# VHH binders against UPF0282 protein Pars_1056: the designs that were tried, part 31

Target 1, 306 residues: UPF0282 protein Pars_1056, of Pyrobaculum arsenaticum (a4wjr7)
Amino acid sequence: MEILPVGEESLGVRSMCLYVETRDVRILFDAGVSLAPRRFGLPPHPRELERARSVRGEIVRLAQQADIITVSHYHRDHFTPWYPSVYMATDGETYKKVYGGKKVLMKSPADLNWSQRRRHYGLAKALQEAGAKAVYADGGEWRIGGTVIRASPPLWHGPAGSKTGRVIAFAVSDGEERLVFVPDVEGPVEPEPVAFLEEVKPTVVVVGGPPTYLGWELERALQRLTEIIDIGPHTLVLAHHLLRDLAWREKIEAVLQRAEKRGVRVATYAGLLGRKDELLEAMRRDLYAAEPAAAQPAEEGIDEGD
Below, E stands for the ipSAE of ESMFold2; O stands for the ipSAE of OpenDDE; V2 stands for 0.75 times the mean of E and O plus 0.25 times the DockQ between their complexes.

## First folded at step 17 (VHH; framework vhh_3k1k_2)

Design x91 (from x78 with Y99W; at its last look DockQ between E and O 0.91; V2 from the best seeds 0.83)
Fold by OpenDDE, look of step 17:
Structure x91 (fold): chain B 306 residues (1-306), chain A 121 residues (1-121)
Amino acid sequence: as target 1 above (306 residues)
Amino acid sequence: QVQLVESGGALVQPGGSLRLSCAASGFTFSEYGMRWYRQAPGKEREWVAGISRGGTYTSYADSVRGRFTISRDDARNTVYLQMNSLKPEDTAVYYCAAWYYDESGKYYDYWGQGTQVTVSS
């Protein structure tokens, strides 16, 4: 199994895009990228815009060779929209380049909140126009040669009942490695994601960590992360909301110590690439302080906290 | 009470090197990004280089990229500009500036008086 980080907060954008290749199949997880319209009262710095464009280019490139593309849920940083957006580095044709003719495993619409429902409707239509083969993936399983792909049941985006809605996780097993991609569970906070991991027994876990900068549900998230470590993967990849906080390492020190004690490698997407973390959003004030930039946003957007 | 004092400006030949320093006082230096600007006679002041707090991010104008290096020493409340491969076009008064954005997006800035750099054969 080959694992390639594509887009993530540690790579300077809002994303969890991950490319995975086995002997049998090539999967692009959550082919999206976005920038927060406002952070610290500031629009994206030009350097962030440049990074978004770069990541978008890589997403498009990898999508060309992918057999399957997944959509874990319908927040904007997890799929490619069908309309132009500067903050998502898309034009009216980008979604065709990403999804055209592809098999798409995507979250079922059965339990979507209003915001995700709206985006689902638009994306579903766009996928049809692009000639994609869309399948609702919740609880599903697929075998391709010696590779098994499994989707979790619906999970909460953070705490149960959250307005952010539901997500699904994906597991890929090739007989040697078992990778589980667990997006936007904000820790996790709830036990259901951990239960899914306990069932799969992963060797590699990619998880959307807790938003430590918001200061809520942190204790529960830390407990769940400890439980994940105790499952015994050789690698735990921490991503997304957690890395929107420059001080995230200090805030999860107990988890990091547990990982060390258990011999679990903790990495970021950037770390997997042998790069330093570039938390550009969290550094937005610093970017502006160092390099002059126009104060006007390129476009209006809604920061939904996804 | 806030003070930025530039030093190191001199006359040098083309191809030469020079290191500028800016000593800061009267504010929490480590919390500020630092910038270098320059102004040539008859021209507008232009941004040259910047460094974030902690030095985690550096940036340069296209005209100086690859030749100039910005760095900082927080223990000494000092920012530096190493200038290599100097050209006559680099002749200007060089200014040090400190910048801070609060959590609401409001910014604060402080400026030095400048130091003269002249590149001539």
Scores: ipSAE 0.880, ipTM 0.963, lowest interface PAE 0.4, mean pLDDT 95
Fold by ESMFold2, look of step 17:
Structure x91 (fold): chain B 306 residues (1-306), chain A 121 residues (1-121)
Amino acid sequence: as target 1 above (306 residues)
Amino acid sequence: QVQLVESGGALVQPGGSLRLSCAASGFTFSEYGMRWYRQAPGKEREWVAGISRGGTYTSYADSVRGRFTISRDDARNTVYLQMNSLKPEDTAVYYCAAWYYDESGKYYDYWGQGTQVTVSS
């Protein structure tokens, strides 16, 4: 199994896009990238805009190679929108290049909050226009040669009842490795993501970590992360919301110590690539202080709720 | 009171090198980004180079990239600009500036009085 990190906060953008290849199938998980329209009261810095364009280029390139593309949920950093966006580095044709002719495994709309229902409607229409073959994946299973793909039932995006709604996770097994992609569970904090992982017994876990930059209490997330370590994957990838905080290692030190004792490698997407973390959103004030930015118009219609 | 004092400006030949210093006082230097600007006679002041707090991010205007190096010494409250391969077009008054953005996105800037660099045969 070949695992290629594509986009994530350690690579300078909001994303969890991951490319996975087995002998039987090529899968692009969550083909999205975005930038925070406001962080520390500031719009994205030009260096963040350059990075988003670079990551979008890689997403388009790898989507053309992929057999299957996923949509775990309907936040804009997890899919390619059908409209031009500076902060998501799209034009009006980008979605066709990503989704055209592809099989798309996507979360069912049945339990979406109001903002995600709007986004689902737009994306579903765009997928139809692009000639994609969309399948609602919740709880499903697909076998392609020696590779098995499973989707979880809906999982909470954060604590149960959160207004951010629900997501689905994906497990991929090729007989040697078992990878589970668990986006935007914010820790996790609820037991159901861990229960899914216990069932799969993964060798690699990719999980959206807790949003420590929001100042939330971490007790439950730290407990869940130690439970994941105790399952015994050889690699735990901590991603996404966690990496919007420059102090993230300090805030999860107990988890890192447990992983070391258990022999579990903890990595970011950048770490998997042998690169240093480049947490550009978390550094936005530092970017502005060192390098002036030209005036730029605010991106029209940006949903601040992501 | 806040003070930024540039020094090291001189007359040099084309192809020569010069190191500028900017000594800071009256504020918490380690929390500020530092920048160098320059202004030639009759021209707009232009940004030349910048360095973040902690020194982890540096950037340069295209006109000086590869020739100039910005650095900082927080123990001495000083920022430096090493200028190599100087050209007549680099002739200007060079200013250091300190920049801080608070959590709300407001910025605060302090400026030095400048030091003259002249590149001429």
Scores: ipSAE 0.722, ipTM 0.925, lowest interface PAE 1.0, mean pLDDT 91
ESMFold2 (binder alone), look of step 17: mean pLDDT 86; pTM 0.860

Design x92 (from x78 with R53W; at its last look DockQ between E and O 0.91; V2 from the best seeds 0.00; counts 0 for: grease 24.8 > 24.2)
Fold by OpenDDE, look of step 17:
Structure x92 (fold): chain B 306 residues (1-306), chain A 121 residues (1-121)
Amino acid sequence: as target 1 above (306 residues)
Amino acid sequence: QVQLVESGGALVQPGGSLRLSCAASGFTFSEYGMRWYRQAPGKEREWVAGISWGGTYTSYADSVRGRFTISRDDARNTVYLQMNSLKPEDTAVYYCAAYYYDESGKYYDYWGQGTQVTVSS
């Protein structure tokens, strides 16, 4: 199994885009990228815009060779929209380049909140126009050669009942590695994601960590992360909301210590690439302080890019 | 009152090196990002380099990247610009500036009077 980080907060954008290749199949997880319209009262810095464009280019490139593209849920940083957006580095044709003719495993619309429902509707239509083969993936399993792909049942985006809605996780097993992609669970906070991991017994876990900068549900998230470590993967990849906080390492020190004690490698997307973390959003004020930026109006979006 | 005083400007030969300093007073230096600008005769002022508070982030104009290094010493309220491999086109008055963005996105800036750098054979 080859694992390639594509877009993530540690790579300077809102994303969890991950490319995975086995002997049998090539999967692009959550082919999206976005920038926060406002952070610290500031719109995206030109450096962030440049990074978004770069990541978008890589997404498009990898999408060309992918057999399957997944959509874990319908926040704009997890899929490619059908309309132009500067903050998502898309034009009216980008979604065709990403999804055109592809098999798309996507979250079922059965339990979507209002915001995700709206985005689902638009994306579903766009996928049809692009000639994509869309499949609602919740609880499903697919075998391709020696590779097995599983989708979890619906999970909460953070705490149960959250307004952010539901997500699904994906597991890929090729007989040697078992990777589980667990987006936007904000820790996790709830036990259901952990239960899914316990069932799969992953060797590699990619998880959307807790938003430590918000300060809520942190204790529960830390407990769940400890439980994940205790499952015994050789690698735990921490991503997304957690890395919107420059002080995230200090805030989860106990978890990091547990990982060390258990011999679990903790990495960021950037770390997997042998790069330093570039938390551009969290550093937005730093960017503005150091480098001049032309004043530009914030792009109007349909969501905050959670 | 706020004061930024640049120093270190000189005449140097192409390929030479020079280190500029900017001493700040009258404000909380550690809370500000620091920038270097330059203005050549008959040209517009251009951004050269910047460093955020604590030195967490540094950035450079394409024209100076790899040759110039910005750094700061908060204990001395000073920002530096190390300039290596100097070229005639680097000839300009170099200005130090301090920048602060509040939580609403509003910014404040202070400027020095500049120091002359001349690169000539």
Scores: ipSAE 0.864, ipTM 0.958, lowest interface PAE 0.5, mean pLDDT 94
Fold by ESMFold2, look of step 17:
Structure x92 (fold): chain B 306 residues (1-306), chain A 121 residues (1-121)
Amino acid sequence: as target 1 above (306 residues)
Amino acid sequence: QVQLVESGGALVQPGGSLRLSCAASGFTFSEYGMRWYRQAPGKEREWVAGISWGGTYTSYADSVRGRFTISRDDARNTVYLQMNSLKPEDTAVYYCAAYYYDESGKYYDYWGQGTQVTVSS
């Protein structure tokens, strides 16, 4: 199994895009990238804009090689929109390059809030126009040669009942490695993501960590991360919301210590690539302090609830 | 009183090297990002390089990337610009500046008086 990180906060953008290849199938998880339209009162810095364009180029390249593309949920950093956007680095035709002719495993809209239903409707129409074969994946299973792909039932995006809605996780097994992609569970904080992981018994876990930059109480998330470590993957990738905070290692120090004791490698996407973390959004004030930029208005119509 | 004092400017042959220093006083140096600008006669001042507080981020104008290196020493309240492979086009007065951005996106800045760098064969 080959695992290629594509986009994430440690690579300078909002994303969890991951490319996975087995001998039977090539999968691109969540082909999305975005930038916070406002952080610390500031729009994205030019260096963030450059990075978003670079990551979008890689997403397009890998999508063209992929057999299957996922949509875990309907937040804009997890799919490619059908409209032009500076912050998502699209030109309105980009979605055809990403999704054209592809099998798309996507979350069912049955349990979405209104804003995510609206985005689902738009994306579903765009997928039809692009000639994609879209399938609602919740709870499903697909076998391609020796590779098995499973989708979880709906999981909460954060605490149960939160307005951020629900997501699905994906597991992929090639008989030797078992990778589980668990986006935007914000910790996790609920027990259900851990229960899914316990069923799969993964060798690699990629999980959207707690949004420590928002100042939330972390006790539940730290507990769940400890439970994941105790399942015994050889690698735990802590991703996404966690990496919007420069102090993230300090805030989960107990989890990192337990991982070390249990021989579990903890990595970011940048770490998997042998690169330094570049947490550009969390460093937005640092970027502006070092390098001048003209002020830019936020993109009109951007939903700040991602 | 806030003061930024540049030093190290000199006349240098093309291909040579210089190290500029900027000593700061009168404010909390460790809380500010530091930048170098330059201005040639008759031209607008241009940003050259910058380093954030804590040294966590550095950046360079395209014209100097790979030749210049910015660094800071918070114990001495000093920022440096190591300038290698100098070209006649680098001839300018070099200024250091300090920048702080608050949580609302408002910024505060201080400026030095400049030091002359001349690259001439």
Scores: ipSAE 0.685, ipTM 0.915, lowest interface PAE 1.1, mean pLDDT 92
ESMFold2 (binder alone), look of step 17: mean pLDDT 87; pTM 0.869

Design x93 (from x78 with Y108F; at its last look DockQ between E and O 0.94; V2 from the best seeds 0.84)
Fold by ESMFold2, look of step 17:
Structure x93 (fold): chain B 306 residues (1-306), chain A 121 residues (1-121)
Amino acid sequence: as target 1 above (306 residues)
Amino acid sequence: QVQLVESGGALVQPGGSLRLSCAASGFTFSEYGMRWYRQAPGKEREWVAGISRGGTYTSYADSVRGRFTISRDDARNTVYLQMNSLKPEDTAVYYCAAYYYDESGKYFDYWGQGTQVTVSS
């Protein structure tokens, strides 16, 4: 199984885009990228804009190689929109290049909040126009040669009842490795993501970590991460919301110490690539202080999903 | 009282090198980003290079990339500009500046008096 990180906060953008290839199938998880329109009172810096364009280029290239593309939920950093966007680095043709003729495993709309329902409607129309083969994936299973893909039932995006809604996770097994992609569970906080992982018994876990930059109480998230470590994957990738905080390592120090004692490798997407974390959004004030930039207009509506 | 004092400006021949220094006092240097600007006769002041708090991010104008290097020494409250492969077009008064952005995106800046660099055969 080959695992290629594509986009994440450690790579300078908002994303969890991941490319996975087995002998039987090529999967692009969550083909999205975005930038925070406001952080510390500032719009994205030109260096963030450059990075978003670079990541979008890789997303398009890998989507063309992929057999299957996922949509775990309908936040803008997890799919490619049908419209031009500076902060998502798209033009009016990008979605066709990403989804054109592809099999798309996407979250069912049955339990969406208002904003995700609107985005689902728009994306569903765009997928139809692009000739994509869309399937609602919740709780499903697909077998391609020796590879099995499994989707979780709906999981909370954070604490139960959260306005952010629900997501689905995906498990991929090729007979030797079992990878689970668990986006935007913000820790996790709830027990259900851990229960899914316990059923799969993964060798690699990729999980959206707690949003420590928002100042939330971390006790439940740290407990869940410890439970995941104790399942015994060889690698735990801590991603996404956690990496919007420059101080993330010290805030989860107990989890890192547990992982070390258990022989579990903890990595970011940048770490998997042998690179240093480049948390550009968290560094936005530092970018502005070193390099002047003209203000860019904020995009309407980009804050809704995040 | 805030003070930024540039030094190291000189007359040099094309292809030569210089190192500019900017000594800071009267503010918490380690919390500020530092920049170099330059102004040639009859031209607008232009940004040349910058370095973030802690030195974790550096950037350069296209005209100097690969030839100039910015660095900082927080123990000495000093920022440097190493200038290699100098060209006549680099002739200017060079200014250092300190920039701070607060949590709301408001910024504050301080400026030095400048030091003259002249590149001429």
Scores: ipSAE 0.723, ipTM 0.925, lowest interface PAE 1.1, mean pLDDT 92
Fold by OpenDDE, look of step 17:
Structure x93 (fold): chain B 306 residues (1-306), chain A 121 residues (1-121)
Amino acid sequence: as target 1 above (306 residues)
Amino acid sequence: QVQLVESGGALVQPGGSLRLSCAASGFTFSEYGMRWYRQAPGKEREWVAGISRGGTYTSYADSVRGRFTISRDDARNTVYLQMNSLKPEDTAVYYCAAYYYDESGKYFDYWGQGTQVTVSS
């Protein structure tokens, strides 16, 4: 199994895009990228825009060779929209380049909140126009040669009942590695994601960590992360909301110590690439302080907490 | 109370090197991003280089990229500009500036008086 980080907060954008290749199949997980319209009262710095464009280019490139593209849920940083957006580095044709003719495993619309429902409707239509083969993936399983792909049941985006809605996780097993991609569970906070991991017995876990900068449900998230470590993967990849906080390592020190004690490698997307973390959003004030930029009003709408 | 004092400006030949320093006092230096600007006679002031808190981010104008290096020493409340491969076009008064953006996006800035750099044969 080859694992290639594509877009993530540690790579300077809002994303969890991950490319995975086995002997049998090539999968691009959550082919999206976005920038927060406002952070610290500031719009994206030009350097962030440049990074978004770069990541978008890589997404498009990898999409060309992918057999399957997944959509874990319908927040903007997890799929390619069908309309032009500067902050998502898309034009009216980008979605065709990403999804055109591809098999798409995507979250079922059965339990979507209003915001995700709206985005689902638009994306579903766009996928049809692009000639994509879309399948609602919740709880599903697929075998391709020696590779098994499994989707979780619906999971909460953070705490149960959260306004952010639901997500699904994906597991890929190739007989040697078992990778589980667990997006936007904000820790996790709830036990259901951990239960899914316990079923799969992963060797590699990619998880959307807790938003430590918001200061809520942290203790529960830390407990769940400890439980994940105790499952015994050789690698735990921490991503997304957690890395929107420059002080995230300090805030989860107990978890990091547990990982060390258990012999679990903790990495970021950047770390997997042998790079230093570049938390550009979290550094937005610093970017402006160092390099002059015009603070123009954001053209993009406010994300519903993605 | 707040003070930025540039030093190191001199006359040098083309191809030469020079290191500028800016010593800060009267504010919490480590919390500020630092910038270098320059202004040539008859021209507008232009941004040259910047460094974030802790030095985790550096950036340069296209005209100086690859030749200039910005760095900082928080223990000494000093920011530096190493200038290599100097050209006559680099002739200007060089200014040090400190910038801070609060969590609401409001910013504060302090400026030095400048130091003269002249590149000439």
Scores: ipSAE 0.890, ipTM 0.968, lowest interface PAE 0.4, mean pLDDT 95
ESMFold2 (binder alone), look of step 17: mean pLDDT 89; pTM 0.891

Design x94 (from x78 with S52N; at its last look DockQ between E and O 0.92; V2 from the best seeds 0.81)
Fold by ESMFold2, look of step 17:
Structure x94 (fold): chain B 306 residues (1-306), chain A 121 residues (1-121)
Amino acid sequence: as target 1 above (306 residues)
Amino acid sequence: QVQLVESGGALVQPGGSLRLSCAASGFTFSEYGMRWYRQAPGKEREWVAGINRGGTYTSYADSVRGRFTISRDDARNTVYLQMNSLKPEDTAVYYCAAYYYDESGKYYDYWGQGTQVTVSS
């Protein structure tokens, strides 16, 4: 199993895009990238804009190689929109390059909040126009040669009842490795993501970590991460919301210590690539202090379907 | 009070090197990003290079990339600009500036008086 990190906060953008290849299938998880329109009172720095364009280029390249693309939920950093956006580095044709002719495993709309339901509607139309074969994935299983793909039931994006809504996770097994992609569970904080992981017994876990930058209490998330470590994957990738905070390692020090004791490698996407973390959004004040803005976007483009 | 004092400006031949220093006092230097600007006669002041607090991010104008290197020494409250392969087009007064952005996006800046660099045979 080959695992290629594509986009994440450690690579300078908002994303969890991950490319996975087995002997039987090539999967691009959550083909999205975005930038925070406002952080620390500031718009994206030109350096962030350059990085979003670079990551978008890589997403398009890998999507063309992929057999299957996922949509775990309908937040804009997890799919490619059908409309132009400076902050997502799209034009009105990008979605066709990403989704054209592809099998798309996507979250069912039945339990979405209003915002996600609206975006689902727009994306579903766009997928049809692109000639994609969309399948609602919740709780499903697909066998392709020696590779098995599973989707979880709906999981909360954060605490149960959260306004951010529901997501699905994906597990991929090729007989040697078992990777589970668990986006945007904010830790997790609820027991259901851990229960799914316990059932799968993964060798690699990629999980959207707690949003420490928001100043929320972390005790539940730290407990859940300890439980995930105790399942015994050889690698735990802590991704996404966690990496919007320059002090993230300090805030989860207990988890890192547990992982070391248990022989579990903890990595970011940048770490998997042998690169230094480049937490550009978290560094936005630092970027502005060192480098004046050469050009600044006026505002993010409007959503065609939203 | 707050002071930024540039030094090291000199007359040098094309192809030569200089190292500029900017000594800071009167503020918490380690919390500020540092920048170098330059202004040639009859031209507007232009940004040359910058370095963030902690020194983990540096950036350069295209005209100097690969030839100039910015660095900082927080123990000495000093930022440096190493200038190699100097060209007549680099002739200017070089200014040091310090920038700090707070959590709400408001910024504070301080400026030095400048040091003259002249590249001529």
Scores: ipSAE 0.665, ipTM 0.903, lowest interface PAE 1.5, mean pLDDT 91
Fold by OpenDDE, look of step 17:
Structure x94 (fold): chain B 306 residues (1-306), chain A 121 residues (1-121)
Amino acid sequence: as target 1 above (306 residues)
Amino acid sequence: QVQLVESGGALVQPGGSLRLSCAASGFTFSEYGMRWYRQAPGKEREWVAGINRGGTYTSYADSVRGRFTISRDDARNTVYLQMNSLKPEDTAVYYCAAYYYDESGKYYDYWGQGTQVTVSS
């Protein structure tokens, strides 16, 4: 199994895009990228815009060779929209380049909140126009040669009942490695994601960590992360909301110590690439302080902080 | 009470090197990003380089990238500009500036009086 980080907060954008290749199949997880319209009262810095464009280019490139593309849920940083957006580095044709003719495993619309429902409707239509083969993936399983792909049942985006809605996780097993991609569970906070991991027994876990900068549900998230470590993967990849906080390492020190004690490698997407973390959003004030930026118009749309 | 004092400006030959310093006082230096600007005669002031608080991010104008290096010493409340491979077009008054953005996006800035750099054969 080959694992390639594509887009993530540690790579300077809102994303969890991950490319995975086995002997049998090539999967691009959550082919999206976005920038927060406002952080610290500031719009994206030009350096962030440049990074978004770069990541978008890589997403498009990898999409060309992918057999399957997944959509874990319908927040803007997890899929490619069908309309132009500067902050998502898309034009009216980008979604065709990403999804055109592809098999798409995507979250079922059965339990979507209003915001995700709206985006689902638009994306579903766009996928049809692009000639994609869309399948609702919740709880499903697929075998391709020696590779097995599983989708979890619906999971909460953070705490149960959250307005952010539901997500699904994906597991890929090739007989040697078992990778589980667990997006936007904000820790996790709830036990259901951990239960899914306990069932799969992963060797590599990729998880959307807790938003430590918001200061809520942190204790529960830390407990769940400890439980994940105790499952015994050789690698735990921490991503997304957690890395929107420059001080995230200090805030999860107990988890990091547990990982060390158990011999679990903790990495970021950047770390997997042998790079330093570049938390550009969290550094937005720093970017502006160091480098003058021309005023840019705010992009229309609702950022749900996902 | 706030003060930025540039030093190190001199006359140098093309291809030469020079190191500028800017000493800060009267504010919490470590919390500010630092920038270098320059203004040539008859031209507008232009941004040259910047460094964030803590020095984890640096940025440069295209015209100086690869030749200039910005750094800071918070213990000494000083920012530096190492200038290598100097060209006649680098001739200007060089200014140090401190910038801080609060959590609401409002910013504060302080400026030095400048130091003259002349590159000539």
Scores: ipSAE 0.876, ipTM 0.960, lowest interface PAE 0.5, mean pLDDT 95
ESMFold2 (binder alone), look of step 17: mean pLDDT 89; pTM 0.896

